# VHH binders against Probable cyclic pyranopterin monophosphate synthase (moaC): the designs that were tried, part 9

Target 1, 244 residues: Probable cyclic pyranopterin monophosphate synthase (moaC), of Pyrobaculum aerophilum (q8zyf8)
Amino acid sequence: MIVDISKKPDVFRYARASANADVKKCNTAVAAKAATVASRYLPFLHPLPLSATAWCKDGKFYVEGIAHWQTGVEMDVLFGVLVGLLGSGAVKIENLRVEIKQKQTTPPIIENVNTSEAPITREGDLVASAYGRMKVVNLDIVKNPVEKGHPIYAAQTAAALNAKRLCELLGGPCPSVQHFKIEIITSDSVEVRTFIKARDITPAPEALFSAGVALLTIWDMIKKYEKDENGQYPYTYISELHLD
Key: E = the ipSAE of ESMFold2; O = the ipSAE of ESMFold2 at other seeds; V2 = 0.75 times the mean of E and O plus 0.25 times the DockQ between their complexes.

## First folded at step 3 (VHH)

Design b02 (from p07 with V98I L105F; framework vhh_podentamig1)
Fold by ESMFold2-Fast, scan of step 3:
Structure b02 (fold): chain B 244 residues (1-244), chain A 118 residues (1-118)
Amino acid sequence: as target 1 above (244 residues)
Amino acid sequence: EVQLVESGGGLVQPGRSLTLSCAASGFTFDDYAYGWYRQAPGKQRELVAAISRGSTLYADSVKGRFTISRDNAKNSIYLQMNSLRPEDTALYYCARTIYEYKGSFDYWGQGTQVTVSS
């Protein structure tokens, strides 16, 4: 379910997310755009007006966001980092995490920003597999229904619905997806493996994207159980996401 | 110890400009978003402007007149106030938010008084 937030007040929200960036060029425009439309891809995430900025520095990819809304923006900026790295040609993502989030009770006014992007051309195998791993505080919460529903079932559905939609964010050709499969298991962490076949162009970015969407959907659903006494995520992060 | 120290307030005539400064110490400045708030006598405290690394927010009442900025090398935040009006008279506070813990600001400065009068 999309949780009823109608009685929550609009408050200032801020978050910054980061991940290791082993890329030749940082596609910051696609990252900022993705953060503002994350709710179209994460099924339980509420839509909101977000001002987002992305940058690369000292081997890391960053996205920050600010909003005046009824819910936090940490999932939006995490999604921005994920899509920004994929739009930058990353085949491996490490340590995708929330660096900080802030909240205040006095309402501000928000202004929107414009970004532009160019189509991306890609070559490679017509089949791809991706693997992702997420560290969480309590794995038992992932295995059972929470207020938003069952995290694993929701993640599987979100990944499948979004497996062919990354081209809407990156621009350029969309792979003609012929087959998609996802497997989610819990060990000492949450593990996801995706497999995808396409007819015409490599679906490798889509394999990574669907794995990332699955993990972020789980994180969004369990996030209230993952915060420490300061409302931060000291132990929750996506440790690895890569092609098999 | 964590400190936020405001300066730059004073008495100014309508239509003039003032720049407020907020100097931060005792923590890693670059990690946080900051806000300028004001409180007039008998009124509630309101957010005037907020700044993160690359994004800004402004209250409708000051949009187009006030500009918030930051200088990470000096651990400072600024509020440039142009075309000042008598209704801008208030005690101005600099604040850093806490990490969503209890949903309130972590630290407040002592405030700097701005009075707009002939």
Scores: ipSAE 0.061, ipTM 0.502, lowest interface PAE 5.1, mean pLDDT 83

Design b03 (from p07 with V98Y; framework vhh_podentamig1; at its last look DockQ between E and O 0.05; V2 from the best seeds 0.00; counts 0 for: pae E 18.1 > 2, placed apart)
Fold by ESMFold2-Fast, scan of step 3:
Structure b03 (fold): chain B 244 residues (1-244), chain A 118 residues (1-118)
Amino acid sequence: as target 1 above (244 residues)
Amino acid sequence: EVQLVESGGGLVQPGRSLTLSCAASGFTFDDYAYGWYRQAPGKQRELVAAISRGSTLYADSVKGRFTISRDNAKNSIYLQMNSLRPEDTALYYCARTYYEYKGSLDYWGQGTQVTVSS
């Protein structure tokens, strides 16, 4: 799940991260870019508008980030340093750390539901939920680890990651996700319910997408147990996927 | 003891420009990010602009009109305000915000008044 931040105020946030750099040339552009898109790769990290800068000095690689938002930016800049070093040819990363984190705490902070001041580009509620159901032959396999890992845990992680990434495929604006959660139930089938809250545009497509990704992740992980003698799936299918 | 001292405020006519300065002392200036905030009568204090080593951030209401800068040799932060409007009238503060220390609070200057009227 992505933790609910909808009650957190927009405040000034800053962080700087560093690590030892044993590289001939620093790829600072890759580092800065990585920091701004870290939420696409760290599954439970909230997306946010971030300005980032990277530099190298005295054998260290640095990334800083600045934002006016509901969450801190330390994970974003740590990710920037990691990717920047790898993009600079580093085969060893040492002492990756946050050097400083700043947050506005005064004057008094108002904790209200935060409605985006940006124009609404998709009309609809800023909260959406989706339901999906998948018929499977071997339901008990879904409940336990398989070769590729635990299907339910993998599906939860994949859903959270992809709730933030549909805009990469469809184009257009990405919703500023404030909250995401997913529930996976095994009954006579695999059932998934997703809930997503956004600040600025309706996340209804993301609710459907994350539910679908969860079901497809489970299917992919258990697929060898679902095939018939001809290698086909006569009994496995997603029977419904809709907003509710 | 962290100190931030603002200057450069005053009364100006709409459409004019004004430059605010903030002098910092009591800490290693280069290590921190800083912000300019403003508070109009009867309203809450809002972030106007922020600056770190290489990044800047602006409120939508001032983008394209205001420019924040810093001079590390002088331990100073500046706010260049162009095309001033009556709604820019406020007490302007510079601040260094801090987190991660128990009991730590933001450090604020005393503020400098900017009044935009004809």
Scores: ipSAE 0.460, ipTM 0.828, lowest interface PAE 2.3, mean pLDDT 84
Fold by ESMFold2, look of step 4:
Structure b03 (fold): chain B 244 residues (1-244), chain A 118 residues (1-118)
Amino acid sequence: as target 1 above (244 residues)
Amino acid sequence: EVQLVESGGGLVQPGRSLTLSCAASGFTFDDYAYGWYRQAPGKQRELVAAISRGSTLYADSVKGRFTISRDNAKNSIYLQMNSLRPEDTALYYCARTYYEYKGSLDYWGQGTQVTVSS
């Protein structure tokens, strides 16, 4: 469920997310744009007027965002990093995490730097699988209904819907999805595996995207239990996300 | 060389207006976002207003009174300050903020003093 926030006041909300990936080109324009529309893809996010920027430095991809609004922006910037790396050709993403989130009484400055955008280059077979692993503090909560719904069932549904929607964010030709499967396991972490068959164009980016969306959907649904006393996520992150 | 030059400061009475200007040179103006910051005696430097290609931001204390704008043809950023109050007294700085692939670099002007007093 989309939680009732009608009584919350507007406060400046800031977050910065990052991930490690070794990519040849950084598609920072796609990342910033994806962050601003994340609520269209992660089913329980509230819409908000996000201003976002993205950059690459020393093997890391960053997105930061700000809104003067009723809800935080950390899930939006995480989504931006995921999509930006996929738009940059990443086949392995590590340590996708929130570096910091803050509430502020004064407006921050957000860089709106020149961004790069290019069509995604697709390589791979017409059948693709991806694996993802997310570290969480409260593994038992993942298996049970929470305020927003049931995390695993919601993640499976969000992933299936999103398997067909990455090209809305990246542009270019879209795979015609013929088959999609997802498996979510809660062992010592949350693990996801996606499988996609497509007709004419490799769905490898979509396998990664749907796996990432599944994990981010779970994260969003349990996030109030994952925060420490300072509102940060020192122990919650997507440790790996890669093609099989 | 990269240069940001502020001007337009001065001594004014409460309730009056000032326009600050920042002239930029030595780089491609359109590639960056800009901000006005201020530092009052004994206080930390704080953001007053910022402008990017698609948005503006204002500190709560100046919203409705100050307006930031940019003129890409003149490589300039402006801060229109209306209904000035004694608490607006500060040294005002223009700043360039940017990120390009693999680097970040902040540039500041020397500042222009605004003093609001009877």
Scores: ipSAE 0.000, ipTM 0.129, lowest interface PAE 18.1, mean pLDDT 84
Fold by ESMFold2 at other seeds, look of step 4:
Structure b03 (fold): chain B 244 residues (1-244), chain A 118 residues (1-118)
Amino acid sequence: as target 1 above (244 residues)
Amino acid sequence: EVQLVESGGGLVQPGRSLTLSCAASGFTFDDYAYGWYRQAPGKQRELVAAISRGSTLYADSVKGRFTISRDNAKNSIYLQMNSLRPEDTALYYCARTYYEYKGSLDYWGQGTQVTVSS
């Protein structure tokens, strides 16, 4: 379910997310755009008028965003980092996390986006699998219904849908998916494995994307339980996301 | 122990320059955005300039004359004010993120007075 926020007032919402990845060229335009449309892909995310920017520095990819709105923007910028790294050719992503989130009554800053778009080429096998691991504080809540529904079932559905939709964000041809499988296991963390067969075009980016979307869907559904007393996520992050 | 301590205010003549400093302590400096705000007598407090890790913003009235910067090694934020005008006279505050959305400041210094007078 999309939680009822009709009574919440508008405030300035800011967040910055980052991840580590070894990429040759950073597709910052794709990241910023993806953040602004994240609610179309993460099923319980509220739409909001996001302004976003992205950059790379020292092996890290960053997205920050602001909105004057009723809900926070941390899930939107996390999605932007995920998509931006996939659009940059990443096959291994580490420590996808919220660096900071804030709310305030005065406008925060965000730089004017001078972004670039890079051609994206697809190389790889027509069968791909990916693994992702997310650290959470509240594993028991992942297994049980919350306000937004059952996190694991919602994540499985969101992943399957999104496996067919990454090309909307990156541009270029969509893989003709012939088979999709997802397994979500809770141990000391939330672990996901995705498997995709496609016909003519490698689905390797889609394997990573669907795994990332599953974890972000779970995160969004449990986020009120994951925040510390200062509203931050010191212990909740996607520690690794990579092709098998 | 969150502290923001402004310094560098004073009385200056029109057209001169002044640098304000804000020393931050008691929290992880790099995790936050910062702003300089000002309040003249009888007016509402207004944003002058703000800085995040990667972005700056200026009020139209100071753009081109003022420069905000941060030094993460010194946990400090600066406001370089050039070509000062009498209308820049105000109490200048350094601020960190508001922790509530209803008009309270997150954390707020005591301010440093800037007076621009002949």
Scores: ipSAE 0.000, ipTM 0.143, lowest interface PAE 18.1, mean pLDDT 83
ESMFold2 (binder alone), look of step 4: mean pLDDT 81; pTM 0.814

Design b09 (from p07 with S104D; framework vhh_podentamig1)
Fold by ESMFold2-Fast, scan of step 3:
Structure b09 (fold): chain B 244 residues (1-244), chain A 118 residues (1-118)
Amino acid sequence: as target 1 above (244 residues)
Amino acid sequence: EVQLVESGGGLVQPGRSLTLSCAASGFTFDDYAYGWYRQAPGKQRELVAAISRGSTLYADSVKGRFTISRDNAKNSIYLQMNSLRPEDTALYYCARTVYEYKGDLDYWGQGTQVTVSS
């Protein structure tokens, strides 16, 4: 279910997301584009007109977004960071989080960064596994149906639908996916493992992408329970996302 | 003593251009995002354009006609208004857009009047 927001007023919205990055070049164009089309990939996210900007500084990848709309933009910018890092060749993503939400703020000044929009070259095995972990305030909310449906089942479905679609965002060759599976475990955190097999090129970016999509889908579904009284996320973040 | 001062308003004919300026003082200019708002007679105040460090936002009614920009060295923001229409007639305000959970704005200028008439 996409929740009915028709009676909510249009208000100015801002968010900035970041993650640690160890990449040779930052693909900021793909990150900004991904943020604007995030609703095509996250099943419960509302489409909205978004202005997004991406940059890298001091070993971090940033995406900010602003909109005048009936819903927030934090999930859109988180998706932008995820896709931007994958488009930059990242095989390990750490501390993907919302830095600020509902507070209008200025991003850091970016020095000249040489970005390349050439398709990524894929080297590696024809099978890949990824692991992701997300810290949440209350795991019981993740384990049970919420207003938007069951977070775990929705995440499994979103990951499977998106396992072969990352090349639409990055450009270049699409792996011929032969097998995909996902496991989601709730322990002291939300943990996800993906496995993907392809015929022709390594699906390692897709393993990371599907794990990230699963975690972001859960976050989007439970987000009202994760915010503090100022609408910020004092606890919730994706602590790690890497190839097994 | 945070202060925002608008200038550049006036009477212009339909189809012409006008540039508004907002000068900021009393704080570190580039730490904040800014917006231009307008209020027409008998209507509520509405956001027409906003600018952060790297992103811009425009209301549908002005998109493609208005351009917001900033000059951090001059502590100023600008609104370039092209192809002006009678419905653009309003008092235009500059605001420093810092809001908490409820979206409250910190500071407003006094406004500058724009009248589009033949």
Scores: ipSAE 0.017, ipTM 0.470, lowest interface PAE 4.8, mean pLDDT 82

Design b10 (from p07 with E100T S104Y; framework vhh_podentamig1)
Fold by ESMFold2-Fast, scan of step 3:
Structure b10 (fold): chain B 244 residues (1-244), chain A 118 residues (1-118)
Amino acid sequence: as target 1 above (244 residues)
Amino acid sequence: EVQLVESGGGLVQPGRSLTLSCAASGFTFDDYAYGWYRQAPGKQRELVAAISRGSTLYADSVKGRFTISRDNAKNSIYLQMNSLRPEDTALYYCARTVYTYKGYLDYWGQGTQVTVSS
């Protein structure tokens, strides 16, 4: 799941990460860019508007990031260092770590301000839910690890990762996802329900996409158990996929 | 002793410019990110700009009008405010946060008043 941050206030966030690496070139542009898009690749990381800068000094590769957002930026800058070093030709990375993290805990509530607690669904909060169902030959295969791993756990991870990546395929703006969860139930079929919350763009396509990705991930992982003697799928199909 | 001291506030007419300064002492200045915040009477304190080693951040309400900068030799940060509006009237604070074993601790200056009116 991507943890619900809707109730968390925007506060100033800073982090700096570093690693030791002997590299011929310091690819700062790749590092900075990677930090800003880290949430597309780390499945449970919240997307955020991040300003990032990278540099090399004294045998270390650095990335820093600042944001005014509900979550910290340490994972984003760590990802920036990792990708920056790989983009700089590193084949060995040592001591990848967060050097410093800053988070301002203010502003505090002012007593003379007429304020009331906002509900979880605020003005500007955009939510979507999707439901999908897949028929399979043997449901017990889905519930246990196979050669490629556990189908349900892989599907949950793939759904969370790809809920943030549909914009890469469609070429449009990416929603600022605040919350994502998926529930996978095995009854007489494989059922998935997704819920996604964003603050700027409707996440309805992302809800559908993440549900579909979850089902396709399960299908891909169990496919050898679903084929008949001719390599065909006589029973396996996604019977429905729609918004709730 | 860690201390942040703001200066440069005052009364200014709409459309004019003002530069705020924040002098830091009692620690290594270069290693930290700093923010400028403001608080109007009866309103929540809000971030207007922040600066780290090589990155800057601006609130939507001040983008294109305010510029944050730092002078590491003088242990100071600055906020250049252009095209000032009555809505910019507030007490302006310089701040830095440090992580401690109890969590985050904010260091704040006392603030400098900016009033934009005719």
Scores: ipSAE 0.295, ipTM 0.738, lowest interface PAE 3.6, mean pLDDT 83

Design b11 (framework vhh_podentamig1; at its last look DockQ between E and O 0.29; V2 from the best seeds 0.00; counts 0 for: pae E 3.3 > 2)
Fold by ESMFold2-Fast, scan of step 3:
Structure b11 (fold): chain B 244 residues (1-244), chain A 116 residues (1-116)
Amino acid sequence: as target 1 above (244 residues)
Amino acid sequence: EVQLVESGGGLVQPGRSLTLSCAASGFTFDDYAYGWYRQAPGKQRELVAAISRGSTLYADSVKGRFTISRDNAKNSIYLQMNSLRPEDTALYYCARTVYEGSLDYWGQGTQVTVSS
């Protein structure tokens, strides 16, 4: 799940990460960009506004980041170093680490719920839940690892990643996701329930999308067990997908 | 001893400019990020601007009007405040935050009053 940060205060946060690598170029632009979009690639990482800078010195590649937000930025800058080195031609990366993290801790800040200062582009509730159901031939296959991995665990990971990415397909602004969780149950069918909380715009489309992605991920992983002799799906379908 | 000392505050008319300075001593200056904060009467202390080695951050209320900068040779950070408004009236603090579980280092503050 993407852990609930909605009650955490916005505070100043800083981190710097580094790694050793033998590179002849220092691709600072790709490193800085990667840090700002790390949550698109790391499934459980919260999206946030980040200012990032990269540099090279004495055989090390560095990325730093600063934010005024509800979560830390160390994973973002680590991702920036990784991608920056790969974009600089590195074939070997050593000692990828966080050098320092800073967080405002004094004076005590009274926790409150902050909404984004960005204009509202989708009106609606800042929390959403979705439900989906899929009929399959054999539920026992869903519960256990198959060649492609464990269907339920893969679906949970795919759902969390894609809860943050629907805006890339539809265009427009992305909700600042504060919390995401998914529950997958096997009964007479595969059932999924998603819950998503955003800071700024309604994540209702993302709740539906993540539920659908979870079900499609399971279907894709078990599809060889669902096909008939003609490669068709006579019994497998998503019977419902709706907001709760 | 870690010490942060602010200067440059005062009384100014709306639309004018002020530059605040913060001098740091007692530690290695270059390796840290620093912030300017302000606190108006009856309000919580809020972040105005922050600076690290190459990155800056501004509160939405001051974007385009304030500029934060640093001079590592002088162990100092600065806040250039342009187009000042009455709502900018506050006690302004310089701070170096530390890691979780440690207390931040704060200066004593410098008063900025924007009034006619």
Scores: ipSAE 0.445, ipTM 0.827, lowest interface PAE 2.2, mean pLDDT 84
Fold by ESMFold2, look of step 6:
Structure b11 (fold): chain B 244 residues (1-244), chain A 116 residues (1-116)
Amino acid sequence: as target 1 above (244 residues)
Amino acid sequence: EVQLVESGGGLVQPGRSLTLSCAASGFTFDDYAYGWYRQAPGKQRELVAAISRGSTLYADSVKGRFTISRDNAKNSIYLQMNSLRPEDTALYYCARTVYEGSLDYWGQGTQVTVSS
């Protein structure tokens, strides 16, 4: 369920997210686009009109965004980093986190929209598996229903529904997904493992994407319990996301 | 100490241009996003334009006429206001974003008056 925010005022919102990755080129266009449509992929994220920018520096990939809206933009820019790195060819992502989350208070007004992409298929059967780990403070909350629903069930559903949708964001051939499996384990962190079988095209990017979407869905659903007094996430981040 | 100092206001005829400046000091400039706000008599303060490192945002009433920019070397933010209208008459403020739980800072602002 999407939480009712209808009575919150629009305020100026700013966030910056980053991750470490070893990539030759930085696909900043894909990252910025993905951030602006993140609510289409993170099922409980409220849609908002976002202006986003991405860049690379010193082995890190950054996405920032601004909006004048009722909700913050940190989950949108986290999603932008995830997709931008996958679109840059990353097979391992470390320390995907919110660096800055800030606002101003002044009512009112503004908007956003988007376009693009085409997938294709080929012959053959291919498999990929990915692993992701997210550090959280409140593991008990991950195991139990919250206002937005049950985090683990929501993450499984979001990953499954989105397993075929990375190509909408990257603009390339999509694997014809034949099988998808996800396992989410709560140990000293939230761990996810995805397995995907597809024909003609390796589903390796889709395995990573599905694992990332699962973790970001959980994060979005528990985020009010993870924030400190300044609205930051000092101990919540995706520490690793990589192929098996 | 955090300081944001606005300047560049004045009396201008409709259709003319004006550039506002905001000098920032006392904090790490690149860690924040910035906005120009305005307040006309009898109205509440409204966001006119905003800028982060690379992203901009404009109120519908000023799109295509106003341009926000920043100069990282001078820790300054600018608002280029073209095709000014009497409705743009207001006290203009520069502000930065804050963390949740922090107090907002508002300077004295710089007056822009658009009159025939």
Scores: ipSAE 0.338, ipTM 0.810, lowest interface PAE 3.3, mean pLDDT 85
Fold by ESMFold2 at other seeds, look of step 6:
Structure b11 (fold): chain B 244 residues (1-244), chain A 116 residues (1-116)
Amino acid sequence: as target 1 above (244 residues)
Amino acid sequence: EVQLVESGGGLVQPGRSLTLSCAASGFTFDDYAYGWYRQAPGKQRELVAAISRGSTLYADSVKGRFTISRDNAKNSIYLQMNSLRPEDTALYYCARTVYEGSLDYWGQGTQVTVSS
């Protein structure tokens, strides 16, 4: 779900986004801040350490950002423009686009002639995997859209987003997520397996959290079909949740 | 013709300061972001500091000691290097970002040597 970038080198990255909107006040502080936390809100976006700036000119709102990281910053600055305009009172936004997407790579030392095939290694890359199992009565409902949407797709999306946000709840250093994968299987129960790779900080809590979030999301979406006449859940529970 | 010309290097004692300059010409200055890179003998070139219109970033090894800045009227980028250490000894390059598929440009750089 969050594509594996652990083998990509850090590269100097630059992007600028803009949109047209008729606003009286340009909330540039909100825009710049939003860009730096975009990965908390876009489920599959990789976290990166972004420096961002925003401004208005000639009826357009701009956000730009720079980073030295494995991924580009265009989605982050697009998010910044969106939030900045909403924070500026915009009710109509037109032509939200990437104006500039640029990078600067360092050339290898001449003696490394085939560097495009060489994998990059990073000290401190850490992996974790977790497994969860939930008993439900209505497995068929889990496999199909319900009034709240599709339980499995919602769970996959919620898990990816929340893997990046656990540290917000716990307080403390956040893993820089390099890769996230989730598999949800409906057999005689709902089974979830998560895999996460992070830079320098163990993602074991995040693997457990994302698996739990996936199961709780499914439960919440099907709960009206699982509860009895007294509003209880006699047959619905998470039976296992542990690291592999 | 795209040009980025570094200057201001030299030999200095530990603890002293230098200011590097980079003069840009042949392109629209405000459409790019800029970085100072350095390369010590036998080592890979590394990004030291970068600047866009209003944002900066720094390598951890130089935070609090180096300051990148720009002067749009002069189409120039500067690196103020304070509290210099022998480990800062390197050939320093100014570079700009490029669009995807474009070739990177590297000038000859300016040598900074920090020695007692």
Scores: ipSAE 0.550, ipTM 0.876, lowest interface PAE 1.7, mean pLDDT 86
ESMFold2, look of step 4: ipSAE 0.123; ipTM 0.672
ESMFold2 (binder alone), look of step 4: mean pLDDT 82; pTM 0.819
ESMFold2 at other seeds, look of step 4: ipSAE 0.087; ipTM 0.664
ESMFold2 (binder alone), look of step 6: mean pLDDT 82; pTM 0.817

Design b12 (from p07 with E100D Y101S K102S S104Y; framework vhh_podentamig1)
Fold by ESMFold2-Fast, scan of step 3:
Parts: sequence; structure tokens; C-alpha cells
Structure b12 (fold): chain B 244 residues (1-244), chain A 118 residues (1-118)
Amino acid sequence: as target 1 above (244 residues)
Amino acid sequence: EVQLVESGGGLVQPGRSLTLSCAASGFTFDDYAYGWYRQAPGKQRELVAAISRGSTLYADSVKGRFTISRDNAKNSIYLQMNSLRPEDTALYYCARTVYDSSGYLDYWGQGTQVTVSS
């Protein structure tokens, strides 16, 4: 799950990460970009507005980040260093570490500091739930590891990652996801329920998308057990997918 | 031992400018990020701007009007406030937090009053 941060105050956050760099170029643009979008790649990391800067000095690659948000930024800047080094041609990375982090919690801070210049709003509630149901022939296979891994665990991970990535496909604004959880139940079918909370725009499309991705991930992992003699799926289908 | 001292506040007419200064002493200046906060009467303290080595961050209400800067040689942080509005009236604070094995420790200045009035 993406842990619920909705009740955490917006406070000033800073972190700086570094690693030893055996590189002849310093790709600061890739590093800074990676830090700002780290949540798209690390499945349980919260998205946030981050200002990031990268530099190289004395054989080290650095990324720093600052935000006024409900979570720390150390994972974001670590990801920035990793990707920045790979974008700089590094084949060996040593001592990837957080050098410092700062968090200011007193007195309470209530102002939201956004990096967005034009707030774009989808109309609707900032909380959404979706329900999906998939008919399958072999429920016991869903409950156990297959060659590609455990279907339910893979679906949970895929859903969490993709709750943050629908905007890459549709274009437009990405909701600032504060909380995501998914429940997968096997009864006479595979049932999924997603719950997502965002700060700024309705995450209803993301609730539906993450539920759909979970079901498609399970289908993909068990599909060889679901095909008939003609390679078709006469009994495997997503029977419903809707907002709850 | 650690001190943050703000200066530069005052009474100013709408549309004018002020520059606030924050002088830091008693600790290593360069490796930390700093923030400017403000508190109007009856309201909670809010972040106005922050600065690290190469990154800056601004509250939506001041973006485009205020500029934060630092001078590492002078151990000082500045807030240039342009196009001041009555809504900018507040006590302005400079702040820094450190994290070590003991946890987070906040350092605050005493504040400098900015009043924007016609």
C-alpha cells in the first residue's frame, strides 16, 4: 500500500543524497528530473511537488531536493542520484547514501507551497473507490505462485505503481496521491477494491485504472491456465469495473 | 550558541519593496537549507520561501513577487519582497532545522515585523 499521509501536516522538507562517481560527465538534468518523478518508479513512494538540483564535486554525484509537503524527500533524491549516474555512463556506483535530511514540524505549518503554475482541477471528490470483478476458471492458481510470481502480490504492486501513472497515458494533471490501498478477494471470482485519496484533483480515474491493472496483471500471470483448446478465453473476463 | 537574527522589517505603503536579512551565527552555515516564515495576528505560522544550495521554493501567494537568496560568505539569507500588499503584513521569521541521532531540532529567529498599510 501507499501509506496514508492525509493527516500529516505540510512542513518544510530537505534532503541531499550522494554517491561516489566514476564518470566523466555529470548529467544533472536527468538526475533532477528523476528526483521529481521518483514516485512513478518506486511503487510505494508518495508523489509530491519537489524542487531538485544536481551537481558533481570531488568524485561524488549529488542531488538535493526541497518540498513543503506531508512526506520526506530522501527517497526522491536517492533515486535522482541513481538515475543521474546511470545517465552519466556510470557502470559502478558506490556509497549511495543520504547525507542530510531536514524536517521542520514546529510550529505547525498550514500553507501549501505548489510548484504548479496553473492548478488544473478535475471536478469531483478527492477520495475515490473502485470495484472490479473478474471471472476465472482456476481460482486456486490465483492464490499461489506461478512462473511469473505470485498473482495477488504482483497485482497489488502493479496497482499501487499505476495509481500514480495514468496521467502519463492520458496527459494532463497527475493527482497528488496521499493514500492508496487495494484489497483482493478470491470467492467464486477475483474481486478487487481500490481506495485512493488525493490532495488536488479527483483520483476517480486512477481508482478505476488501478483496479483494472490489478485484474489484468492477474489475468496475464494465469493466462496459460485459462485458455481453451483453441487458445481462447471463453470463461475469463472482467465482468464489471466501476466506481464504488 | 546557535542564533538566527532577522532585520529589515518596517512600515511600508502598498506596492513598495522591502528586503529582509537573516544573519546566522554559531554553526556551520553552508550545508543546510533555510526558510522564511510569517505569522499574521490570529493565524498560524506559514512558510513563505525556502532555499537550499541550488533550489528555491515559494508559497503560491508570493511567487513572482518575493525572491529568496543566500550569501554563504556572510552566513546570511535574504528575502526581497516586491509589490507588497496589505495581506503580506506579518511577523517574519528565519528558520533552520537539523537532524541528527537525537532527532529534529528547530532553530528560529526572533522575527521582524512587516506592516503594509496605506
Scores: ipSAE 0.312, ipTM 0.752, lowest interface PAE 3.6, mean pLDDT 82

